# Ledger of designs, part 39: VHH binders against Mitochondrial amidoxime reducing component 2 (Mtarc2)

Target 1, 303 residues: Mitochondrial amidoxime reducing component 2 (Mtarc2), of Mus musculus (Mouse) (q922q1)
Amino acid sequence: GTVAWRRTRPRRRRQLQQVGTVSKVWIYPIKSCKGVSVCETECTDMGLRCGKVRDRFWMVVKEDGHMVTARQEPRLVLVSITLENNYLTLEAPGMEQIVLPIKLPSSNKIHNCRLFGLDIKGRDCGDEVAQWFTNYLKTQAYRLVQFDTSMKGRTTKKLYPSESYLQNYEVAYPDCSPVHLISEASLVDLNTRLKKKVKMEYFRPNIVVSGCEAFEEDTWDELLIGDVEMKRVLSCPRCVLTTVDPDTGIIDRKEPLETLKSYRLCDPSVKSIYQSSPLFGMYFSVEKLGSLRVGDPVYRMVD
Short names: E, the ipSAE of ESMFold2; O, the ipSAE of OpenDDE; V2, 0.75 times the mean of E and O plus 0.25 times the DockQ between their complexes.

## First folded at step 16 (VHH; framework vhh_lunsekimig_d3)

Design ff8 (from ee5 with T50R R56Y; at its last look DockQ between E and O 0.01; V2 from the best seeds 0.00; counts 0 for: pae E 16.9 > 2, placed apart)
Fold by OpenDDE, look of step 16:
Structure ff8 (fold): chain B 303 residues (1-303), chain A 121 residues (1-121)
Amino acid sequence: as target 1 above (303 residues)
Amino acid sequence: EVQLVESGGGVVQPGGSLRLSCAASGFTFSDYALYWYRQAAGIERELIARINSGGYTDYVDSVKGRFTISRDNSENTMYLQMNSLRAEDTGLYYCAAGTYDWETGNYFQYWGQGTLVTVSS
């Protein structure tokens, strides 16, 4: 049997075209809580990493392990996080601060959690922080869990069972993908249509890009930022969470979501994926691990 | 070049007020937690106030209700409003800006040179 040596076509020197600049980077240690702005980040296969802290590797859950988001508890967006000496400091209105170790003891209980119908594990962060969230939210008993890299993440196959063409990746508690990107120009465009202007925090991106045209990010397939190579996964379908005011924790349930629905609906050909959700922002997977910084040029890799 | 420059220090009578400023440059100010420290003569430097990137503040008990830390991200400046000053508040006041090193995971701070506050009758 003639082993047809598939001549690995010399990877044609991909041409780099600058399309923008990184203007902001956010990491969200705890899902649905306030983001932490950072100057630089490592991009891993599972998302952004800053030191020992990883994007959306913590999550608030009910006692039964079900995920809690700002959709159910809008005030979660008011929980501020500060990184200090290998600890997370949590602060919220009317609460005393609480300090959590980034590294948990291995003896802490592992919970079976559920996100959007999928199962995933989480290590309990302890009773103290559980009580803190319970006291803050005042609705029911909650727990905080942390994903451990030794655990199995949610796979693309499970996340998108009908989309077999998507890249293979795993995520902890992010909704859809490792990296979320939005351009400043897209926000500006949206705001031209709104009576009450919204800021980027409404949409909770990891990377904000300046210097491009509105919604140009929708056309980006492969990006090079710093040392990181990214590949487009999907557009970001928006939900009611975008109507939570990041400064007040009040949920409007209308804007900016209704406005987005008026002009940012998906093409009918992909309605099976996005349904009636408007699109704002892009999801990316990390193809080459590396680091990026605020101020880095954003390149499209064009064949 | 990262710079933190304190100002506003001076001599004040007990019960008086003073406002310290810390002007920052050379880094993304809004991304950093900000701190005021003070060091009295013969005493170890102590943290007295902190404001995180989200604007939440924390104080040591000795200054609670008297001192207010604030930040203006548009001006890259941190402030410490000090009211009802006491003799025990005398010391060199330092501003600091802190964040984590993403590579090492270690927390680091930039420091100012300090401004002297003297509370004396």
Scores: ipSAE 0.012, ipTM 0.225, lowest interface PAE 9.0, mean pLDDT 91
Fold by ESMFold2, look of step 16:
Formats: sequence, C-alpha cells, structure tokens
Structure ff8 (fold): chain B 303 residues (1-303), chain A 121 residues (1-121)
Amino acid sequence: as target 1 above (303 residues)
Amino acid sequence: EVQLVESGGGVVQPGGSLRLSCAASGFTFSDYALYWYRQAAGIERELIARINSGGYTDYVDSVKGRFTISRDNSENTMYLQMNSLRAEDTGLYYCAAGTYDWETGNYFQYWGQGTLVTVSS
C-alpha cells in the first residue's frame, strides 16, 4: 500500500495576451490620505510596498478605535505624505509639517480598532501625530495607528463570508483587497458622461492601465505584470466616498456616483454581493509576489 | 547560496502525526514570508499554509485545525505540525520563501526540493 511519488513540475501552457501597459502606480500609506505616485514597487501578499512604506498600513481612528475615512472627514484627502529615510513627513493646509518614524517602539499601545464592521489591531503612532490630526480635523480627538505584520489582518473569509469560491488573502487597512486596478479608458468613458470631469485620484487605484478599451478590466481574471501574478477578486463597488474632490477636500455626495449608477450596476445574479452600488475598477489578490513598474506590459493569462 | 531543505516526511497511519521542518540558509530569514505547499498525484501544487514575516498564519480549509505552521527566526527554520493525518494528505510537501529586493527590483521566490508524506494503512 504506499505510493512512491516522483517530484515533477506540472506542465501548463499559459497563453499571454497583452491587454495594456501600466501607466501609473500609486501607494496610499494612510487610509483616505493623499497617494504617492511611484515608478516601481514591490507587490507583496498584503499589497504594494516601496521601501519601508506599505499601502494602507496607517489609518486615522477615533480614540475608541473606530476608523475615520474621507466620508466622515473629507479633508483627510488633503494630507500629503513624503518618504524620507525611515520617516514619514505629513503636510496639510494650515498645519506645520510633522515627521514620524516608520518603525515604532514595541511599547506603544496596540489599539483594538474597528474597520467596516471587522476588528483589527493597530499600534499607536504617538501623541504628537495624534494631536496633529486632532488639530487639523478639529471635530474630536483622533489617533494614528499602524498595522504591524505580526498582527492579524482581515481575511477573505471575514471580508466575504458568503463567497467561498474566492481565493484566500489578507489585508491590513485597505477596503477589500491587496491591489486595486482601473484602466485609463474607463475614466475617459466616465468623463464623457459627466458635466464636471473627475480625475483618477477620486477612485484611489493602485495600478492604472492604458492601451485597452473602456471597462475591459471587468473581464480580466489572471494577470501577469512584471514578475507579479494577480487573480481577480471582485469588482470595486463605489460609494459616496468616491465623491470627495482630492484637490479641495469637498464632498459632493452625488457625482460621479450618480452617473456611475446610471450604467454600472451589476447583473441581477450577483446583487447579493454588490446590491445597488455601481462598479468601477477591479480588486485583485497577489498570487505570485514580485515587482512591477510603470511601463510594464499587462498580460492576461489564458489557459 | 540560498537553500531551503525540507525534512521530517515519512510513512504514517491515518490519524497519525508528523512534524515537517524547513531549514533555510543564504538569506535574511526573518524578512521572508514562508509557505508550505503540497502536491498530490495528478494535481497542481497547492498552497496549504502561510506564515508572514511577522508571524501571522493562514491555512486552507482542508487542513485548518489539523496543521499548524510556525517559524523560529533564531534557528532559521519553519515547521509544519501535521496532526490527524488522512489518506488525502499524501503528497510531496514543499517549503517556499519570498521577498522583494529593493536594489534589483525583483521578487525572489525560493523553493525546497520537497519531502514525501505518505498516509497509508
């Protein structure tokens, strides 16, 4: 009764179809705050990383640990971040800049935080930056927390408990997935329908793709970009947070969301997932880690 | 030279236990996410357990509650404790490690040679 197994590599003939080119890469270190455009990035299992800075590894919380987003505090989108050695430098209108270390003392308090109805930990970034955000936003006391890779993130099963077919992944403070992708053509199409045109930053994608047709990314399942392999999770449902102007911090509450609702609602067969939210952009998990850069061809992997 | 060396495989009865080890050398072990994969006859190599550089663990449903992944950064070794083994757990078990090299801009994915686990009566 025993089977002697010989080690062999499965043979798969994968066809690569180029569907576009990476035109922009964005990292958003602090949830709801301004993004950082980069020319190259590591793509880790928990999202994009440039040096020590990781996508959505920081978030602003109330003192009780509940998250704060640009829906509640739209002026968060005006907080700009720069990287300097092992520090983040934050700037915002009417504020003196503040510098904080990326590596926090292990003695800093770990908060029990709440993000979209799920529990997640965050290490306190200290009183100085907490006071900075409190002075900037003025509505109540706020704190900044940082996710630590020793902490438990939010898993696919917790994010999507009814969607057992989804592949396993984990996120820190991103909404739903490690990587978010939109095509340039989809934005161009949307803008033909709007009185006031919007820019890509309203939608906060990590990867922007040029050279494809509008909404072609809706059909992409498995992608190869650089040496990174990604697999589709779900479409990105949009809410009123999408209506915050990234240059002014003013929330419109209607556009571009109302226009998206007119032509981007889901098929009835998947309304249990998306309900009445319009869809714009795609979520991906990272299946093979690696690096990618602006200018890389984007391939769809077809079996 | 980067090396990942699995050990601890063997033949066990259903319901038995094995502890697999993955000894690593040639890289900064504490910076790497680590993985166990298995490959049964006639199917693709599948990820079964993951442990990131900070110690967070994740498992596929078929092994959850039976398998435990762990790492000891002082010994540069990852482990897989396999309890309540079943016939369908038979296969070749691989460890893997991955990280990003900012100087070259490349992701490194290193693989072991595998260790055979056979669950039979």
Scores: ipSAE 0.000, ipTM 0.183, lowest interface PAE 16.9, mean pLDDT 85
ESMFold2 (binder alone), look of step 16: mean pLDDT 81; pTM 0.791

## First folded at step 18 (VHH; framework vhh_lunsekimig_d3)

Design gg1 (from dd4 with F108Y; at its last look DockQ between E and O 0.28; V2 from the best seeds 0.00; counts 0 for: pae O 7.4 > 2)
Fold by OpenDDE, look of step 18:
Structure gg1 (fold): chain B 303 residues (1-303), chain A 121 residues (1-121)
Amino acid sequence: as target 1 above (303 residues)
Amino acid sequence: EVQLVESGGGVVQPGGSLRLSCAASGFTFSDYALYWYRQAAGIERELIATINSGGRTDYVDSVKGRFTISRDNSENTMYLQMNSLRAEDTGLYYCAAGTYDWETGHYYQYWGQGTLVTVSS
């Protein structure tokens, strides 16, 4: 029997169209704390990585394991982080700096934590930093936990149970997706509608793209940036966290969220997903691991 | 207070049928996607059926054609009709309701306490 070697039709070389340039990259080591601007990042299946530090692999929790975000404690956004080879240095207004090891002893306690109704594990970072956050926030006792890659992340199936068509990925403490992207033009557009202008830090993206039109990122399905291939997951539904001033830690609870609601609501066909949340920014999963840098061209992959 | 309360669990013979109910309160039921999960002994909880706010249903392959998820928004109740039950269907069944919170912008789920389904000859 002549094994007809089906000539695998050469995969039509996907055409690349440049749609912008990476203008900023942020990693947020601790969820709801201040981002760290970096020039280069590795994109992993679970999000951005700079050295040994991974995006949103730390999280403040209550003693019962429940997540604490800037929604409840807006002053968290004032906690600045300096990345070192083996340490994180935390600073906040009125506090002495504290230095944390990036690598924790395996003997540190593992907590059962809860994020938005989903369970996830976190290793305790110790009493010293717990006390630091407690003293800083002054509302209740807090702990800092770290996600370990040996732990099970939150899966797409859990994050979006009604959306079975989404890519399979896992995240630690990010809200929805490994990568969050916003264009500068979208921010400019928003600011034309605001009395008080807001900066990009209000929205806490990982990647900022310049050189495109406002909300063009909404049309991007597959991206190539540096050596990284990304695929669109969902739009970013915005919440009250966007009303936290990143410089003061004061929560307004209105702007820019109300303005976004006025013109950035989802299509009725996807209301089941986003409901009444306005959309600003895009979530991506990482399809091909690699590295990207500020200044890299952003390509859309077109079939 | 948000509450989900499962009912209808019990012991049934292989090939039998059972109807589970989940009564919801404390939230706008019609805005939520609804889910049935089950957890067998020693196994992780698994999603078995989904019905979104628009009424679209989805099933895992193991229950497809045998189970039917439905919702009654007027009664704030979801159902799972289980037919042709098998021994492997034995487990604790949980109902869940999920939605995006407009204030938080995040997806969250409420869970019931579960109802036990035992399929045994």
Scores: ipSAE 0.016, ipTM 0.318, lowest interface PAE 7.4, mean pLDDT 91
Fold by ESMFold2, look of step 18:
Structure gg1 (fold): chain B 303 residues (1-303), chain A 121 residues (1-121)
Amino acid sequence: as target 1 above (303 residues)
Amino acid sequence: EVQLVESGGGVVQPGGSLRLSCAASGFTFSDYALYWYRQAAGIERELIATINSGGRTDYVDSVKGRFTISRDNSENTMYLQMNSLRAEDTGLYYCAAGTYDWETGHYYQYWGQGTLVTVSS
């Protein structure tokens, strides 16, 4: 047979137009926590992977399974992660470090979790790390859960029944899609409009592209990067989470979001998708699995 | 106060036609995706037609080619033109409007009370 997550039919021959170069690759193992910059990554249908560590396969939940993000607990952005083959090491201000295994016993409790209007499972990572997050955040009892590829993922198609063209892909704990991409030029342009400049880390992209014009990524349909083919899903709608300073964990609640609202609102024809959220960066699904790395050319596939 | 009110249901013979209306108030109608659902006796409510804020439509296979969803943003009204009706189309028809709020992470969906369509004789 065929691989269940990959199309097997031949593609029509396309021309390649280089639009830039990969300048940075980020993986965010725990939702809302600090990212890890890497030089090379595997790109799976559920997002980026480096070794056994996968993008947003962990998240903090309340005891009832509802997700917690930097929107509610901005200090999550200060939790730093060191990747080891079988372990994650977590550090945060004022805390002793904690080490947790990536492979969990299959007998650990599986929580029914709720994330962006969709149900999803998560295996409990144990009492030690749960207490660690509870002590760090101090507001209530928290737990850490891990997604397993044997579990059913989420798809944003269910949130938008009117958008039947959306590819039926799955994600673990990312907001919307397996891969998030922004250009350096788009950030540079945004920073010319701000009193206080912001870093790319405010926006948490997986892939950063250099060598293109600002907002050129808005036009990119299908991309080839290294061995990986990707297809546009949606523009990335931005919310108050983008106002959390990644160095201090302080949430501004206004900037850079209000500035983005001044020039990045959607066309009325797609208000049912985005409403009043400003758009910055692009979401992609993975059409052909493979590897990519910093320095790879980014090609747009055109007819 | 969000309000959705269906009308236009009734009894019709097989092969006949009906036009359903859904009058909306209490929200910015043009910014919402709109839906028709139907519920046959003893069956869960099912989505049958959609129209987004830009007018793009979609249908389930069982009604494709027979039903047409449309919207009039100036009258805050959505319609379902139902042609070539079959006995299996009998049921309560509900209009709905939905939006996802990226700020709060909550999905909001509003429902009408339903209008009955009976295809018999």
Scores: ipSAE 0.395, ipTM 0.756, lowest interface PAE 2.9, mean pLDDT 89
ESMFold2 (binder alone), look of step 18: mean pLDDT 82; pTM 0.795

Design gg2 (from dd4 with F108L; at its last look DockQ between E and O 0.57; V2 from the best seeds 0.00; counts 0 for: pae O 7.5 > 2)
Fold by ESMFold2, look of step 18:
Structure gg2 (fold): chain B 303 residues (1-303), chain A 121 residues (1-121)
Amino acid sequence: as target 1 above (303 residues)
Amino acid sequence: EVQLVESGGGVVQPGGSLRLSCAASGFTFSDYALYWYRQAAGIERELIATINSGGRTDYVDSVKGRFTISRDNSENTMYLQMNSLRAEDTGLYYCAAGTYDWETGHYLQYWGQGTLVTVSS
């Protein structure tokens, strides 16, 4: 990908410092829907992939192409996905399951979609699954769209024109980066501050790391995991979507977000990026493509 | 209500200098990234300089070394110092302020009305 292309010039020899171990890997095929835990994954320039299924290459949109997330429709988090070779099987409470092909007819309509301030394309997944989501959510007509790598992704420079120091990379339907990482220790620390404990799935990470101190990942710049090299993009800002219970689909609107706001706000020098959103977890781009798996050591690369 | 008001435009000789100001009100100035855009007659508006909330700056190549963007957070004012002006710098200069709203997932941007800079002898 784009990150791998940047390796055209020599690099200085690096020292590796183990900072932890991969304890969990998650892929979220449909934005806002339930994740799939995997033991091994390919890491592409546009995020994690398991077989033909890619992280956040599907999203639910309104008929006008605007994205729909668990902020508007919290019950999206209850839509579970089973991967069946060339098909996705979707299940949700009160619904008959639906099966859709991963490879769509090239003749299916391509929608002009809008996601986080940027235009992006999506190929319509057909009327059957559109009706399925519409029946499930009940509030209006919805459609499901799929990104493919022949389409132009969204880039950092378009999102943050004043932040030229950020790496230039493309994403499909993730908010802003190909890979999201958080440590178990950070969740443990958060839970000591909450009346009602939350689980990692509230935060929807791709990679979970054990064996480090709480918030140590805030300091990680370049990582080696398995074959994969990754570079920090941004801290992960949290919003009200973080308050959706992944088991019930009920949005709290306050916790754990308010607690995070009490101790995880950004430094004033980066307020233009984060404003009042609390920071929890880290976003990474992919420098060297490859594979990684649960149990791999996580190394930071130091000069 | 949000207001961005440019001032300091005018007619200047080639090789001369000019300082533009952008006075802001109605928002927390220090929390926003700030921008200068330029629009020549019949041409698309182009971003020429940026300064983020921490003071980091960036410029397009055509103005690097000649223009300096700065901000005074105590006065809610941004500046563009323009040196070594050329005829090609003639145009309307707009200030803008922006930030990303992670709750809505949208970029928020406010615009001024523009101030005219004419470089001619």
Scores: ipSAE 0.357, ipTM 0.731, lowest interface PAE 3.2, mean pLDDT 89
Fold by OpenDDE, look of step 18:
Structure gg2 (fold): chain B 303 residues (1-303), chain A 121 residues (1-121)
Amino acid sequence: as target 1 above (303 residues)
Amino acid sequence: EVQLVESGGGVVQPGGSLRLSCAASGFTFSDYALYWYRQAAGIERELIATINSGGRTDYVDSVKGRFTISRDNSENTMYLQMNSLRAEDTGLYYCAAGTYDWETGHYLQYWGQGTLVTVSS
């Protein structure tokens, strides 16, 4: 039997085109709380990691396990986090600082939580931090939970059951995808349309890219940054959370969301996905794990 | 009031065909993704077919090539054409409609009461 050696067509060396530079990297250890700027990050299949701290692996919940975000409690955006080797330090206006261990005892209770209508587990971070959030927000009793990598995350199939063409990935408490990217130019464009200028923190990206044109990120399918390869998932549909002032914790419910709605609506062909939500920023999955740094060139991979 | 009402279930012989219908009311049907689920006795409910608002379809492997999901937005009705039915297709079939509310961050899903499909010789 003549083993027809299928000549593996030499994988055409994907041509790299630089499209920008990483200008900022943010990790958000606690969902809806203030981001931490970092110079370097590891990109994992589930999102960014700095040391032992992973992006959006903590979440505030009600006692019944339901997620609490800045949509309901805008003041969450004022909670600042300092990363240490083994601890998170939380600070907020009018509160004493609290220090939390990054690693929790295995004996801590696991809660069944609900995030955007989907079930997910979270390990309780203890009564002390629960009381801290409760005292800070002053609306009801809250708990802080941590996602454990031994837990099952939310899969693409569950997140987007009608979009089978999407990459298979898993996330903890991020809304939609492991990585969120926005260009500086897009923000500049938006601000030309606003009376009150907004900063990038309104949109809570993981990666900010400079040196490209406004909304050029919408055209990026595959990226190489550092030694990380990323693939486009979806545009980021924006909600009322973008109207929360990151400095004051006051929710406007109008701007910049209304302005975005005026010129950043999706194509009718994808309305089933985004509906009436304006698009600002891009979601990516991590195809090749690695590290990236502020200052790294951003390459588009072209066939 | 949101309503989904399944119909078309019944008893059929192996190799036979059935067409299920799901009539929807009380919401903007065209904006929703539509789903068929089934639940066999003692087994968890499983998604078997999806059609998004744009008409793109997806199937689980077990029904691929045999089942066809479709929608009529003018009639607010979704269908499941089931051909070459097998004993393992026996179960309660549910229609569902879902959409993601990006403003609130909630996935909204409505369910029917189900229609029984029995494949028996």
Scores: ipSAE 0.016, ipTM 0.309, lowest interface PAE 7.5, mean pLDDT 91
ESMFold2 (binder alone), look of step 18: mean pLDDT 81; pTM 0.802

Design gg3 (from dd4 with Y107F; at its last read DockQ between E and O 0.85; V2 from the best seeds 0.69)
Fold by ESMFold2, look of step 20:
Structure gg3 (fold): chain B 303 residues (1-303), chain A 121 residues (1-121)
Amino acid sequence: as target 1 above (303 residues)
Amino acid sequence: EVQLVESGGGVVQPGGSLRLSCAASGFTFSDYALYWYRQAAGIERELIATINSGGRTDYVDSVKGRFTISRDNSENTMYLQMNSLRAEDTGLYYCAAGTYDWETGHFFQYWGQGTLVTVSS
């Protein structure tokens, strides 16, 4: 049902329609690495934050600054992260754990990095963790970099030059937007079509919503969750990264993508954005900062 | 082979009109966003008009109300109707077609060779 809020503005009332409940919140500190499930999160203009840990503020790069993702190095999905005492603790199969401080010395080198065709900076996290990733992945020399808020991120205009109508926001190392959302029902529906079932972690959402119909999130434009207001950016186009098994680090390269392509292709009117990439889940920007938690009702804000 | 070929440029008096055309081949025209860019000597190439695959248009402020971008997907051709031309509209006009690559980068474009527009008394 529709829920009307008594405390709306006098001149123009926004009505709230509950569409579901937050069932999971994930933060992915290091791009392509395993997510951290949390019960509560702050939503900043650059994405989710739990304590000092920020969503995709860390990224593995090659020595020349080009990003590395699980598309190139699928075993990255097996790197698990624990937040302890202002540190990240990393673990991976066959590796001794390593601890890195969230606050880095200002004297650490700042790299010019390249992420999906855009330039962005990152502060070197030091030789120890660089060697750790290099030993783990074994294919070449790697480094870990961290974004900090004094650096310039990637803006909407740079991300989407042809979509000038989109609201302004800025991201560090997330692909496209500060927040990614999928419903549980959409995953359940997908799994009815697959021989080998997949789990939500294949899709790496920040927020998982229960209590709605499959693909209902395709229609959500403005949301209120806890204190946070969010606005739709774009649907999430899926690529081969989605075929990396989060438990084994093995890339299938075909499923669940081929199944998604059979029923989740975009409308022709937006093919210039998505082409043949199937759509699963939604990207949002953060319009009003605040906190949200597992169990919060998810409201659609209607005019 | 992808090709974008502009035509319709020329010399025109201030206040005059021109219609530019961009004929495209070698890709699925209806699936791409299309663009007009303009470049005066010694200046960076600037985007002036956009039309997406669904026909949504956008313009920079300096040309709004004077220029109209359109596309004919059946003829694989994009147009720029330029009215009320001014001296500052002088430059090379490029058509472009673009889309997003979600595997290796977000955005890329194919480019035409340009057609010269000169607004002079």
Scores: ipSAE 0.549, ipTM 0.806, lowest interface PAE 1.6, mean pLDDT 91
Fold by OpenDDE, fold request of step 21:
Structure gg3 (fold): chain B 303 residues (1-303), chain A 121 residues (1-121)
Amino acid sequence: as target 1 above (303 residues)
Amino acid sequence: EVQLVESGGGVVQPGGSLRLSCAASGFTFSDYALYWYRQAAGIERELIATINSGGRTDYVDSVKGRFTISRDNSENTMYLQMNSLRAEDTGLYYCAAGTYDWETGHFFQYWGQGTLVTVSS
């Protein structure tokens, strides 16, 4: 039997082209709450990690397990989070600070939650923080839940049943993907069209990139940042959440979303995904785990 | 009112062919991804074919090379051409149309009532 030595085609040395620089990194421990700016982050298969804290691994839910976001409770964006080694400190206007352990006892109840029509589990963070959110939001009873890696995440097959060409990954409570990226130039472009200027915080990205042209990020398929390799998943379809003022927690339900709709609509060929939602920002999956820092060059990987 | 109506099911011999149709109304057909599901007796419903708004198709391995999903946006109709049918292809076939509501972040589908395909010698 002639062992046909399949000449492993020399892996074409991927060429690196610098397209920008990391200018900011945010982690959002609790979905819809304020981001925490960090200088360095690990990028895992399920998203960013700073120490023991993972991006969007906490979520506020109703007592029936349904997700609550800033769409329903816009004041969630005013909840600030301080990261400590073993604890999270939460603060909000008119509230006393509350301290939560990052690691929960295994005896804490696991809830069946629902996020964007999909089922996912979450471990209860306890009555104290539940009462804290309930008292803060003053609308109904809420719970805080935490995802842990022993739980099953939402898979791309479930998230995108018609898009089998997408990467296989799991997410906890992020909307679509592990990593969200926006360029500063895109924000600048948007702001040239707005009467009231908006900050990057309106869009809640994980990574902000400087030094590129407006919406150049739309063309990036594969990126190398630090020692992390990322691959494009989808554009970010924007919703009413972008109209929540991150400083006041007031939702106007109009800008900047209407402006975005005027010039950032998707191609008809992908309308089954995005519908009439404007596109602003890019979603990425992590192909090679590693770390990145503010100031790192952003490279496009080209064949 | 949203409607999806399957047709073309029936009895066919092994190795035979059938063409299923699904006529849609009540929504913008071209903006939806389209799906064929099937459910055999005693088995959970399974997705067997998809076509998105851009015309990209995907198939489960069991039907790959034998089945073809297609769409006619002008007629608001999707099709499933089934060739080389096997006994294991017997089941109720459902068409569906799906998309996202990003205001709620919800993926949703409209469903047909199904058409029966029986492959028997």
Scores: ipSAE 0.752, ipTM 0.875, lowest interface PAE 0.6, mean pLDDT 94
ESMFold2, look of step 18: ipSAE 0.462; ipTM 0.784
ESMFold2 (binder alone), look of step 18: mean pLDDT 81; pTM 0.790
OpenDDE, look of step 18: ipSAE 0.025; ipTM 0.355
ESMFold2 (binder alone), look of step 20: mean pLDDT 82; pTM 0.796
OpenDDE, look of step 20: ipSAE 0.026; ipTM 0.449
ESMFold2, fold request of step 21: ipSAE 0.455, 0.450, 0.533; ipTM 0.764, 0.757, 0.790
ESMFold2 (binder alone), fold request of step 21: mean pLDDT 82, 82, 82; pTM 0.798, 0.799, 0.797
OpenDDE, fold request of step 21: ipSAE 0.690, 0.748; ipTM 0.851, 0.872
ESMFold2, last read: ipSAE 0.501, 0.426, 0.532; ipTM 0.776, 0.746, 0.797
ESMFold2 (binder alone), last read: mean pLDDT 81, 82, 82; pTM 0.794, 0.797, 0.795
OpenDDE, last read: ipSAE 0.741, 0.369, 0.609; ipTM 0.870, 0.711, 0.817

